# VHH binders against Low molecular weight phosphotyrosine protein phosphatase 2 (primo-2): the designs that were tried, part 8

Target 1, 164 residues: Low molecular weight phosphotyrosine protein phosphatase 2 (primo-2), of Drosophila melanogaster (Fruit fly) (p82891)
Amino acid sequence: MGKRSQKSSVLMVCVGNLCRSPIAEAVMRDLVARAGLQGEWHVESAGIEDWHSGHQPDERALNVLARHNIEYNGKARVLAPEDFLEFDYIFAMDLSNLAALRRMAPKGTTAKLLILGNFGLKPDERIIEDPYYDIGEASFEEIYRQCSIACRNFLKQARLKQIM

## First folded at step 24 (VHH; from j5 with M60A)

Design cc3
Fold by OpenDDE, look of step 24:
Structure cc3 (fold): chain B 164 residues (1-164), chain A 120 residues (1-120)
Amino acid sequence: as target 1 above (164 residues)
Amino acid sequence: EVQLVESGGGLVQPGGSLTLSCAASGSTVRIYALAWYRQAPGKKRELVAGITYGGRTKYADSVKGRFTISRDNAKNSVYLQMNSLRAEDTAVYYCAAHTWSEPSGRTDYWGQGTLVTVSS
């Protein structure tokens, strides 16, 4: 089974695919679109847990994206073994996500498992914290900021073939 | 509609331990996550710990290494083991159930709270 497409492919992953990874996906897609690179990049998101499949993201995530003029129509899905073969990059939002990805990775995985926040963010800002239990939208605004910086820098580095 | 009933709160000395319990009941609504929050006098309500149906946990930095959240799906219950309690842990502790249903989306349910007082 080969890659999903000839495009470079990115999968954003969090726990439930409700809060962080949808924002990351939307932001990445927006950046790709604004750069006219839709023909070169494919972006999706998924959750580690299979509970919210088919559900819309957290409304706070959608509100934040809307405030930044980013449209998102995705639905939650669970991470699949095939994703590890089909995607070039699988991004975790935090260390626990990364650990989960590493445990879940099947033999023969070809995807690079990375922390999204490692790109362009200051060391103390590299973890994109789970906002699910938080009150209000402030955490989601911060996630948007982190994703914006990280995705931009990732895209830049990827295009320059600087990611090993 | 989900009803939450907390138990286990009380007075404890610094360094002591308590276990809070919360039992969820009500409709057939599925509960994705259960959590404990707390609110101290003059402070905002804050997350203490959360646990998903699959057992993934999140803790406030202030309680990491001291508190443990666990869940029994068969009993629709969530527990908070609190060790090495400090004066600053004094608060009303609330159990929360975070649900999802069509078309309303996410709905949060709260218990009435149980007081935890840490004092010598």
Scores: ipSAE 0.858, ipTM 0.937, lowest interface PAE 0.5, mean pLDDT 95
Fold by ESMFold2, look of step 25:
Structure cc3 (fold): chain B 164 residues (1-164), chain A 120 residues (1-120)
Amino acid sequence: as target 1 above (164 residues)
Amino acid sequence: EVQLVESGGGLVQPGGSLTLSCAASGSTVRIYALAWYRQAPGKKRELVAGITYGGRTKYADSVKGRFTISRDNAKNSVYLQMNSLRAEDTAVYYCAAHTWSEPSGRTDYWGQGTLVTVSS
């Protein structure tokens, strides 16, 4: 992929790549576009589990994005070892995701493995919880809010070269 | 179409134990996630525990350490071992299957429910 030569690349990761990481990807891509930075940033998402490869996101995620005027046409894919060398930033939604990323990272990994919610969210909101078993769309709207704050703050810090 | 048949509900004293069982049948060979939800009178249905085909579990905070979910993938069956039962656990317990189907995508199936009453 030609965009992989860009130094500013982001991979959003959750378990299934159906609920949280598609929202995070869509929000980050929208923010990048609105800032005129689409030539400088590459954004994807992936899942820790392979079960859902090729599936559309959960319709509740798509509905929340549509209500906020954000299109999303991606399909689920599983995280690959190459991602750890090709992406600058790999974002976990929760601590279980982060632990899985650390176990999967091959030797020589250059990607920074981070919790997305550590950017701009209050301590009690920093975990973007898995909504898979929730009924209805309220938790998906909350995930959108968390992602919006976190992606905006991350982008600001990255443009000021403040990411550790 | 997936059909879910629950069993194992009943009356039990506080501190007691109960095992709920649910068998999934129908056209689906593999089901991604099986779960137990519960609904007390006047309350919304809430997750109790879920387990994926690969064995990844999730529990409501109120039941952690007391309840254990397990599944038998060959039989498409899910079990809930409930220990140290409290009055607050009184509810109708529903088995659910969360899966994928074409063309609708994410697809949920529900059992009819089994009543658990924790009282003296």
Scores: ipSAE 0.712, ipTM 0.887, lowest interface PAE 1.1, mean pLDDT 90
Fold by ESMFold2, look of step 24:
Structure cc3 (fold): chain B 164 residues (1-164), chain A 120 residues (1-120)
Amino acid sequence: as target 1 above (164 residues)
Amino acid sequence: EVQLVESGGGLVQPGGSLTLSCAASGSTVRIYALAWYRQAPGKKRELVAGITYGGRTKYADSVKGRFTISRDNAKNSVYLQMNSLRAEDTAVYYCAAHTWSEPSGRTDYWGQGTLVTVSS
């Protein structure tokens, strides 16, 4: 059956697929599951760089998710050209990510390339900043908060057919 | 495993310049990111600048335009050129290597630190 062709699909993207995009993926997938929408939504994440392919997420990301009762078993993967044709929505975390997505998108790209934080976050909170060099878990908890708001808002708008 | 040795700290006048150097040893694998952090008395340690193996950089807002990070991948060395130094740049500066290892995942190594004092 063509189940994937009948689902809405979301790809969360950051540089390494270790910190921000795994959190965004996990949050979105958890939200979909809690709403009973697993048959309607497909969620993945990927990275712009391939250095970390096969690596588990940053432990700080896993710790934050665990504190919010969200299990995550994914491994880093690099963004592929096929993703731009197979996903309905590809979300950047920051403007540098979005610029990279636009450069990498092949001719004929059908995916909508968006900033995740544009959904429901205040203007000064819309960029989900790279926590790679930060010490400790505080910035990861903030990323979780931003993703929670953005994913809920996006899902609500998508179900009301309001995504432009 | 990875050992980091900083050099280049010292006393400098406001408006002056210093170059910090850090050499990483004890590893045969490529190090993804090398970085400089600093810690002033009573403050938390904070990023100054980072640079990946591929050359992508990040700077704290407070140093952008004044400091330049660079690395030599063949020597596993990272450098921080600090220009137009100000009193608020006074801190212990730490070299860091950010890597990945099994089974721990993200793995960080730190140098001992080198003191930079900006005073007239």
Scores: ipSAE 0.706, ipTM 0.885, lowest interface PAE 1.2, mean pLDDT 91
Fold by ESMFold2, fold request of step 26:
Structure cc3 (fold): chain B 164 residues (1-164), chain A 120 residues (1-120)
Amino acid sequence: as target 1 above (164 residues)
Amino acid sequence: EVQLVESGGGLVQPGGSLTLSCAASGSTVRIYALAWYRQAPGKKRELVAGITYGGRTKYADSVKGRFTISRDNAKNSVYLQMNSLRAEDTAVYYCAAHTWSEPSGRTDYWGQGTLVTVSS
């Protein structure tokens, strides 16, 4: 029994690691902690583009998380080839993200590449849309809602069946 | 600080074309994303198209296939080629720059707007 064999790992991915994936990471981490599972689950996020490495998330993402009593201190990082071997699950927010993940995945990738919204959301809500160009915070609150449902559903399924 | 100057608006017939231009000026900062938004009377301001420094684009569904956004990174200029114009495209068009600054984080700059009127 190694340390890694006792822990499942999730990487949340969007383009910039500023808007969607920080919310998804924070929501999943909070859910894990509330369930007393922090010794069993590891959660991170990353971006497809390098431009924002080291940047704090979009303030609108931080504001939405704060309104839901979730503190987030992470900074953007770019997805690395090692992530495809080190994480059990890599979640895309939309179909363009998933396509990029599939193009970037090296031979021998062991991570499962999935759409986060496929877990528990209705078909017309499964795409977690890029809010970057949106004005105001309404779309960020919607992203929080989508992530909450999806992360809760995924965690429940993973704990009961360990399937996807 | 970034200042944005739009040009190219005017009156056109349905089915016609226009090119909007926007030049960003300021000190030597790179601008991550440049975009065009529009606002028609009685409606909220909405994205028309955006383009990142690396060339990744996004378009509103209502303009896909008719409008093309492009940018010149050396000049920090952004262009919107508008083809097959419709009456519903009538609006004030705003240039925007979306960037990042310390310590504020995400930082947005807006132009004063240029009017596009599509009428027969």
Scores: ipSAE 0.721, ipTM 0.895, lowest interface PAE 1.1, mean pLDDT 91
Fold by OpenDDE, fold request of step 26:
Structure cc3 (fold): chain B 164 residues (1-164), chain A 120 residues (1-120)
Amino acid sequence: as target 1 above (164 residues)
Amino acid sequence: EVQLVESGGGLVQPGGSLTLSCAASGSTVRIYALAWYRQAPGKKRELVAGITYGGRTKYADSVKGRFTISRDNAKNSVYLQMNSLRAEDTAVYYCAAHTWSEPSGRTDYWGQGTLVTVSS
């Protein structure tokens, strides 16, 4: 498969595409849209595990996004081998996700596999923790904050061609 | 509807080991994650360990390296191996099944809890 030819492409990845990566996708798309860069950037999200495909993310994720006036209509999907060839950047939310991505990466992978939180966040805040087992929306609000900072800084650096 | 039956709790000395088991039964439901929580007297319930259907795990920082969660999908069961137990591990331990169905979305089911007491 060939890589996308016209747009830079970003894939946000977490375990189930339920909590973190949908937020990251929505935030990134919102930033791209507000910057008028829809013609230059393509953004999706996916899960490492194939369980929730075809369904909406965790309600808490949607609530937090809505509270910040971000609309999200995506459905979960599983990471595919082709993604490693088609996307320019594949972002993990934590080190476990990254390890999984590296393990899953097929021969010929061209995507850069990165930690999202490495962009713009303080060292102790770079891990976007899995909120699935937490109670309430506080963890999701924090994820939104982290994604907002990270996506903003990534987009800035990417536009300046500063990302290895 | 999912019913959860816990077993394995009891009294152990500091440094000891214990294995908790939980068996899920009931109507056919899709269980995304199984987990163990605990609640000590006067404290809030907290996650101890969780495991997805694919076997990916999450642990509380306080139990990392000491506890191991595992899942047997064929038996619809989840286990918690607890080693190097400490007094602060004393709590009622709850098994949980986190499910998803349309249109209801996420539904969490809980066991009745099993007491783990770590004391000399």
Scores: ipSAE 0.875, ipTM 0.942, lowest interface PAE 0.5, mean pLDDT 95
Fold by ESMFold2, fold request of step 26:
Structure cc3 (fold): chain B 164 residues (1-164), chain A 120 residues (1-120)
Amino acid sequence: as target 1 above (164 residues)
Amino acid sequence: EVQLVESGGGLVQPGGSLTLSCAASGSTVRIYALAWYRQAPGKKRELVAGITYGGRTKYADSVKGRFTISRDNAKNSVYLQMNSLRAEDTAVYYCAAHTWSEPSGRTDYWGQGTLVTVSS
């Protein structure tokens, strides 16, 4: 999906596009829809690694979204060089994700590369931790909470043109 | 189906070292992530360290600087070098494989566990 002059575009990124970034994408898309802003915002997610391309998200991510009445039908895809030119905002979940984005960004990158949790979360909660090795669903529910706060705060700031 | 066999556990004095090994066998050629977890009595099983096929590692804060995870992709084996052992490291250590299978998606396999006791 390419940029349109009336739409802002957001790409949520984590390592595998199975756990964190699908939740962030789903939450942001749901927020946009509930606010009646579908004509103004485009949301996707992608992974830094290619291993999981084509896979559905981790079952635990889907379960958390379902408990919050959010449907998700996406599948993992790997981040492409075009994304850095096509998206206005590319969000990392943690600092290692951000470092990877900066290394992968081609010359001429126009996207803003940001940490999602820097929007509205308390300092000690701003890193959205990788839940891959966790047992059970508790960390996925925490990720949902973090994404909800961050996406809401980001959207508010973006609409007030306060994002640097 | 993946089968995991751990070895290397035992009794060791504080400050000592052990190497845990885990061999994965079965139908898969490549396993995305191999990991060590541990469980002390009355506590939940927790990650100690994990490593992906490409070599990306993750460590629990309590073991950083003391433990090193490594893997041999050709043998589908994972190792945990445990140095500067403390009484708090006493637990049953479990090898895990985190991979993908059709149609269920993410699939986790567990070993039987090997006991590590740190005592003088």
Scores: ipSAE 0.704, ipTM 0.889, lowest interface PAE 1.1, mean pLDDT 91

Design cc3
Fold by OpenDDE, look of step 25:
Structure cc3 (fold): chain B 164 residues (1-164), chain A 120 residues (1-120)
Amino acid sequence: as target 1 above (164 residues)
Amino acid sequence: EVQLVESGGGLVQPGGSLTLSCAASGSTVRIYALAWYRQAPGKKRELVAGITYGGRTKYADSVKGRFTISRDNAKNSVYLQMNSLRAEDTAVYYCAAHTWSEPSGRTDYWGQGTLVTVSS
């Protein structure tokens, strides 16, 4: 199985593809678009668990994105084995996500499995926590902040071919 | 609609253990996540532990290593094993069911709560 395209490809992954990874996807796409790099970058998101496939993101995620003038109309999907072959980068939001990705990765995986927050964030802010159980939108706003910083820095480093 | 009934709360000494149970009933709505929250006097309700249908768990930092959440899908039940209880764990504990349905989206259901008192 070959890569989907000649573009650099990024897959944002969280548990359900409802909260964190949709925000990360939306933010990354927005950054790519603003930089005029749509022809060079492909961005998607997926969930580890297959429950919410076809569902829209958590409304709190959408509200936060909307407040930042980012439109998102994606639907949740589950991570597939092919993703590990088709995407150049697969980003976990936290260590548990990363562990899951590593367990799920086929032997022939070519994707770099990384923590998104490792890019540009302070050490104590690198984990993008699951906000699913939280009350209110504050945690989603924080996730947006984290994703904004991380995605920006990743894109910068990637363009400079500095990603290990 | 989903009804949740908690049980297992009570008075326990510091260092003691309790097991909370919550049984979900009602409609055939699928429950994605079950969780335990708690509210202490004068404090906001906070997550204690959550568990997805796939068994992925989340814990509050304050209970990590002491509390264990588990789920029995066949019984539509969720449990919270609480060990090494502390005075700070004193609170009303609420069971929650987090569901999703089209076109309504996410709906959260709550139990009436069960009091856990940790005191010497």
Scores: ipSAE 0.857, ipTM 0.934, lowest interface PAE 0.5, mean pLDDT 95
Fold by OpenDDE, fold request of step 26:
Structure cc3 (fold): chain B 164 residues (1-164), chain A 120 residues (1-120)
Amino acid sequence: as target 1 above (164 residues)
Amino acid sequence: EVQLVESGGGLVQPGGSLTLSCAASGSTVRIYALAWYRQAPGKKRELVAGITYGGRTKYADSVKGRFTISRDNAKNSVYLQMNSLRAEDTAVYYCAAHTWSEPSGRTDYWGQGTLVTVSS
Protein backbone atom coordinates (compact mmCIF):
# COMPACT_ATOMS: atom_id res chain seq x y z
CA MET B 1 0.00 0.00 0.00
CA GLY B 2 1.14 3.53 -0.71
CA LYS B 3 2.13 6.14 1.85
CA ARG B 4 -1.29 7.70 1.40
CA SER B 5 -2.93 4.82 3.24
CA GLN B 6 -0.53 5.08 6.19
CA LYS B 7 0.26 8.75 6.77
CA SER B 8 -0.64 12.16 5.56
CA SER B 9 1.84 12.83 2.81
CA VAL B 10 3.35 15.96 1.27
CA LEU B 11 5.45 16.28 -1.86
CA MET B 12 7.35 19.51 -2.45
CA VAL B 13 7.99 20.20 -6.12
CA CYS B 14 10.16 22.62 -8.05
CA VAL B 15 11.87 22.51 -11.44
CA GLY B 16 15.02 20.57 -10.72
CA ASN B 17 14.68 19.54 -7.09
CA LEU B 18 17.82 21.62 -6.62
CA CYS B 19 16.94 24.77 -4.75
CA ARG B 20 13.42 25.36 -3.48
CA SER B 21 11.74 22.01 -2.96
CA PRO B 22 14.64 20.54 -0.97
CA ILE B 23 14.42 23.49 1.40
CA ALA B 24 10.67 23.08 1.66
CA GLU B 25 11.04 19.37 2.35
CA ALA B 26 13.68 19.91 4.99
CA VAL B 27 11.71 22.65 6.70
CA MET B 28 8.51 20.62 6.71
CA ARG B 29 10.29 17.58 8.10
CA ASP B 30 11.84 19.70 10.79
CA LEU B 31 8.48 21.14 11.80
CA VAL B 32 6.89 17.71 11.83
CA ALA B 33 9.72 16.38 13.96
CA ARG B 34 9.60 19.23 16.45
CA ALA B 35 5.89 18.64 16.82
CA GLY B 36 6.40 14.91 17.38
CA LEU B 37 4.29 14.10 14.33
CA GLN B 38 6.72 11.85 12.45
CA GLY B 39 4.29 8.99 12.77
CA GLU B 40 1.55 10.98 11.09
CA TRP B 41 3.32 12.83 8.27
CA HIS B 42 5.45 11.77 5.34
CA VAL B 43 7.38 14.40 3.40
CA GLU B 44 9.37 14.21 0.16
CA SER B 45 10.47 16.46 -2.66
CA ALA B 46 10.84 16.06 -6.40
CA GLY B 47 11.65 17.94 -9.57
CA ILE B 48 9.69 18.44 -12.75
CA GLU B 49 12.90 17.83 -14.68
CA ASP B 50 15.18 14.86 -14.09
CA TRP B 51 18.52 16.39 -14.99
CA HIS B 52 19.81 16.46 -11.44
CA SER B 53 18.45 13.10 -10.33
CA GLY B 54 20.65 11.32 -7.84
CA HIS B 55 22.55 14.40 -6.73
CA GLN B 56 22.48 16.73 -3.75
CA PRO B 57 20.77 20.11 -3.82
CA ASP B 58 22.47 23.39 -4.59
CA GLU B 59 25.14 24.08 -2.00
CA ARG B 60 23.49 27.36 -1.12
CA ALA B 61 20.34 25.54 -0.09
CA LEU B 62 22.32 23.23 2.15
CA ASN B 63 24.25 26.12 3.67
CA VAL B 64 21.10 28.01 4.54
CA LEU B 65 19.51 24.93 6.07
CA ALA B 66 22.67 24.28 8.07
CA ARG B 67 22.65 27.83 9.42
CA HIS B 68 19.21 27.09 10.77
CA ASN B 69 20.35 23.79 12.27
CA ILE B 70 18.54 21.65 9.73
CA GLU B 71 20.43 18.77 8.21
CA TYR B 72 19.46 17.52 4.77
CA ASN B 73 20.86 14.42 3.08
CA GLY B 74 18.35 13.92 0.33
CA LYS B 75 19.08 13.57 -3.35
CA ALA B 76 17.10 14.88 -6.25
CA ARG B 77 14.48 12.79 -7.98
CA VAL B 78 12.00 13.40 -10.74
CA LEU B 79 8.27 13.57 -10.27
CA ALA B 80 6.49 10.33 -11.17
CA PRO B 81 2.90 9.67 -12.21
CA GLU B 82 2.28 7.52 -9.16
CA ASP B 83 3.14 10.48 -6.92
CA PHE B 84 -0.20 11.99 -7.90
CA LEU B 85 -1.91 8.97 -6.41
CA GLU B 86 0.30 8.32 -3.42
CA PHE B 87 0.62 11.82 -1.97
CA ASP B 88 -2.18 13.76 -0.34
CA TYR B 89 -0.64 17.13 -1.12
CA ILE B 90 1.69 18.18 -3.90
CA PHE B 91 3.04 21.68 -3.46
CA ALA B 92 4.31 23.90 -6.23
CA MET B 93 6.70 26.74 -5.49
CA ASP B 94 5.31 29.04 -8.18
CA LEU B 95 2.57 29.28 -10.78
CA SER B 96 4.68 27.73 -13.52
CA ASN B 97 5.34 24.74 -11.30
CA LEU B 98 1.64 24.45 -10.59
CA ALA B 99 0.80 24.62 -14.26
CA ALA B 100 3.30 21.88 -14.94
CA LEU B 101 1.82 19.72 -12.19
CA ARG B 102 -1.66 20.17 -13.58
CA ARG B 103 -0.46 19.28 -17.04
CA MET B 104 1.35 16.21 -15.78
CA ALA B 105 -1.41 14.98 -13.52
CA PRO B 106 -2.86 11.71 -14.74
CA LYS B 107 -6.53 10.95 -14.84
CA GLY B 108 -7.69 9.89 -11.44
CA THR B 109 -5.24 12.10 -9.59
CA THR B 110 -6.20 12.29 -5.94
CA ALA B 111 -3.45 14.59 -4.70
CA LYS B 112 -4.31 18.19 -4.00
CA LEU B 113 -2.15 20.43 -6.15
CA LEU B 114 -1.40 23.63 -4.28
CA ILE B 115 0.92 26.62 -4.09
CA LEU B 116 2.97 26.35 -0.92
CA GLY B 117 3.22 30.09 -0.39
CA ASN B 118 -0.55 30.48 -0.25
CA PHE B 119 -0.34 29.39 3.36
CA GLY B 120 0.30 32.19 5.82
CA LEU B 121 2.24 34.52 3.54
CA LYS B 122 1.22 37.98 2.44
CA PRO B 123 -0.13 38.17 -1.11
CA ASP B 124 3.05 39.69 -2.53
CA GLU B 125 5.20 37.02 -0.86
CA ARG B 126 3.31 33.90 -1.89
CA ILE B 127 5.47 33.09 -4.88
CA ILE B 128 8.66 31.30 -3.96
CA GLU B 129 10.90 32.51 -6.75
CA ASP B 130 13.50 30.39 -8.49
CA PRO B 131 16.87 31.44 -7.06
CA TYR B 132 19.01 29.40 -9.45
CA TYR B 133 20.34 32.34 -11.45
CA ASP B 134 20.82 34.59 -8.45
CA ILE B 135 24.16 35.40 -6.90
CA GLY B 136 24.81 34.56 -3.29
CA GLU B 137 22.60 33.01 -0.64
CA ALA B 138 20.19 35.86 0.04
CA SER B 139 17.47 34.39 -2.16
CA PHE B 140 17.86 31.04 -0.49
CA GLU B 141 17.52 32.63 2.93
CA GLU B 142 14.30 34.24 1.76
CA ILE B 143 13.07 30.90 0.48
CA TYR B 144 13.78 29.42 3.88
CA ARG B 145 11.73 32.17 5.50
CA GLN B 146 8.85 31.65 3.11
CA CYS B 147 8.89 27.90 3.55
CA SER B 148 9.05 28.22 7.31
CA ILE B 149 5.95 30.37 7.42
CA ALA B 150 4.06 28.44 4.78
CA CYS B 151 4.82 24.98 6.14
CA ARG B 152 3.94 26.03 9.67
CA ASN B 153 0.61 27.42 8.61
CA PHE B 154 -0.14 24.48 6.36
CA LEU B 155 0.57 22.01 9.13
CA LYS B 156 -1.63 23.97 11.50
CA GLN B 157 -4.52 24.08 9.05
CA ALA B 158 -4.09 20.46 8.04
CA ARG B 159 -4.28 19.34 11.64
CA LEU B 160 -7.49 21.29 12.01
CA LYS B 161 -8.82 19.69 8.82
CA GLN B 162 -9.18 23.08 7.18
CA ILE B 163 -7.45 22.27 3.91
CA MET B 164 -9.78 22.19 0.93
CA GLU A 1 36.01 23.66 -19.31
CA VAL A 2 33.34 25.29 -21.47
CA GLN A 3 33.97 28.04 -24.01
CA LEU A 4 31.16 30.38 -24.99
CA VAL A 5 31.03 32.54 -28.11
CA GLU A 6 28.36 35.22 -28.52
CA SER A 7 27.20 36.82 -31.76
CA GLY A 8 24.43 39.05 -33.08
CA GLY A 9 25.00 42.26 -31.17
CA GLY A 10 25.02 45.70 -32.77
CA LEU A 11 23.28 49.03 -33.20
CA VAL A 12 19.52 49.12 -33.54
CA GLN A 13 16.82 51.78 -33.38
CA PRO A 14 14.19 51.84 -30.67
CA GLY A 15 11.42 49.42 -31.53
CA GLY A 16 13.82 47.31 -33.53
CA SER A 17 14.81 43.68 -33.16
CA LEU A 18 17.99 41.66 -32.71
CA THR A 19 18.80 38.03 -32.23
CA LEU A 20 21.74 36.99 -30.14
CA SER A 21 23.36 33.60 -30.43
CA CYS A 22 25.75 31.73 -28.20
CA ALA A 23 27.54 28.49 -28.87
CA ALA A 24 29.08 26.37 -26.14
CA SER A 25 32.02 24.09 -26.85
CA GLY A 26 35.16 22.47 -25.55
CA SER A 27 33.83 20.24 -22.82
CA THR A 28 31.98 17.09 -21.93
CA VAL A 29 30.61 18.79 -18.84
CA ARG A 30 26.86 18.62 -18.55
CA ILE A 31 25.14 21.98 -18.95
CA TYR A 32 22.01 22.36 -16.88
CA ALA A 33 21.10 25.89 -17.84
CA LEU A 34 22.10 28.43 -20.43
CA ALA A 35 21.39 32.07 -19.87
CA TRP A 36 21.78 35.62 -21.03
CA TYR A 37 22.91 38.38 -18.73
CA ARG A 38 23.52 42.03 -19.42
CA GLN A 39 25.48 44.86 -17.92
CA ALA A 40 24.72 48.46 -18.71
CA PRO A 41 27.15 51.29 -18.01
CA GLY A 42 27.26 52.04 -14.31
CA LYS A 43 24.93 49.15 -13.48
CA LYS A 44 25.37 45.66 -12.13
CA ARG A 45 25.17 42.57 -14.25
CA GLU A 46 21.64 41.20 -14.30
CA LEU A 47 19.85 38.15 -15.59
CA VAL A 48 17.95 38.71 -18.81
CA ALA A 49 16.75 35.19 -19.45
CA GLY A 50 17.60 31.62 -18.56
CA ILE A 51 16.63 28.26 -19.98
CA THR A 52 17.08 24.79 -18.52
CA TYR A 53 17.97 21.69 -20.48
CA GLY A 54 14.29 20.81 -20.44
CA GLY A 55 13.34 24.14 -21.93
CA ARG A 56 11.92 25.87 -18.88
CA THR A 57 12.52 29.58 -19.02
CA LYS A 58 12.95 32.51 -16.68
CA TYR A 59 12.85 36.16 -17.69
CA ALA A 60 13.61 39.46 -16.08
CA ASP A 61 10.42 41.42 -15.59
CA SER A 62 11.75 44.21 -17.78
CA VAL A 63 11.99 41.97 -20.84
CA LYS A 64 8.94 39.76 -20.45
CA GLY A 65 6.81 39.78 -23.55
CA ARG A 66 9.62 41.29 -25.63
CA PHE A 67 12.47 38.80 -25.38
CA THR A 68 12.44 35.08 -26.03
CA ILE A 69 15.16 32.67 -25.05
CA SER A 70 15.50 29.34 -26.81
CA ARG A 71 17.93 26.47 -26.71
CA ASP A 72 19.23 23.87 -29.13
CA ASN A 73 20.75 21.06 -27.14
CA ALA A 74 22.05 19.30 -30.22
CA LYS A 75 24.11 22.37 -31.06
CA ASN A 76 24.83 23.35 -27.47
CA SER A 77 23.50 26.76 -28.38
CA VAL A 78 21.25 29.37 -26.85
CA TYR A 79 19.47 32.23 -28.56
CA LEU A 80 17.87 35.47 -27.47
CA GLN A 81 15.27 37.03 -29.71
CA MET A 82 14.92 40.65 -28.69
CA ASN A 83 11.91 42.56 -29.98
CA SER A 84 10.59 46.03 -29.27
CA LEU A 85 14.00 47.13 -28.10
CA ARG A 86 14.31 50.16 -25.86
CA ALA A 87 17.12 52.54 -25.00
CA GLU A 88 17.32 50.96 -21.56
CA ASP A 89 18.15 47.62 -23.18
CA THR A 90 21.52 49.04 -24.18
CA ALA A 91 24.19 46.90 -22.54
CA VAL A 92 26.85 44.30 -23.01
CA TYR A 93 25.10 40.97 -23.20
CA TYR A 94 26.82 37.90 -21.82
CA CYS A 95 26.11 34.27 -22.44
CA ALA A 96 26.49 31.92 -19.49
CA ALA A 97 26.61 28.17 -19.08
CA HIS A 98 25.69 26.79 -15.69
CA THR A 99 27.10 23.32 -15.27
CA TRP A 100 27.31 20.54 -12.72
CA SER A 101 29.97 17.92 -12.19
CA GLU A 102 31.21 15.65 -9.45
CA PRO A 103 32.90 16.46 -7.19
CA SER A 104 33.16 20.13 -8.19
CA GLY A 105 29.46 20.82 -8.11
CA ARG A 106 28.19 23.87 -9.95
CA THR A 107 30.52 25.79 -12.26
CA ASP A 108 29.53 28.87 -14.21
CA TYR A 109 31.15 29.79 -17.52
CA TRP A 110 30.89 33.15 -19.25
CA GLY A 111 31.27 34.50 -22.75
CA GLN A 112 33.20 37.66 -23.56
CA GLY A 113 30.03 39.60 -24.20
CA THR A 114 28.44 41.33 -27.18
CA LEU A 115 27.39 44.97 -27.22
CA VAL A 116 23.80 45.88 -27.96
CA THR A 117 23.14 49.58 -28.50
CA VAL A 118 19.60 50.86 -28.85
CA SER A 119 19.63 54.44 -30.08
CA SER A 120 17.75 56.69 -32.46
Scores: ipSAE 0.873, ipTM 0.941, lowest interface PAE 0.5, mean pLDDT 95

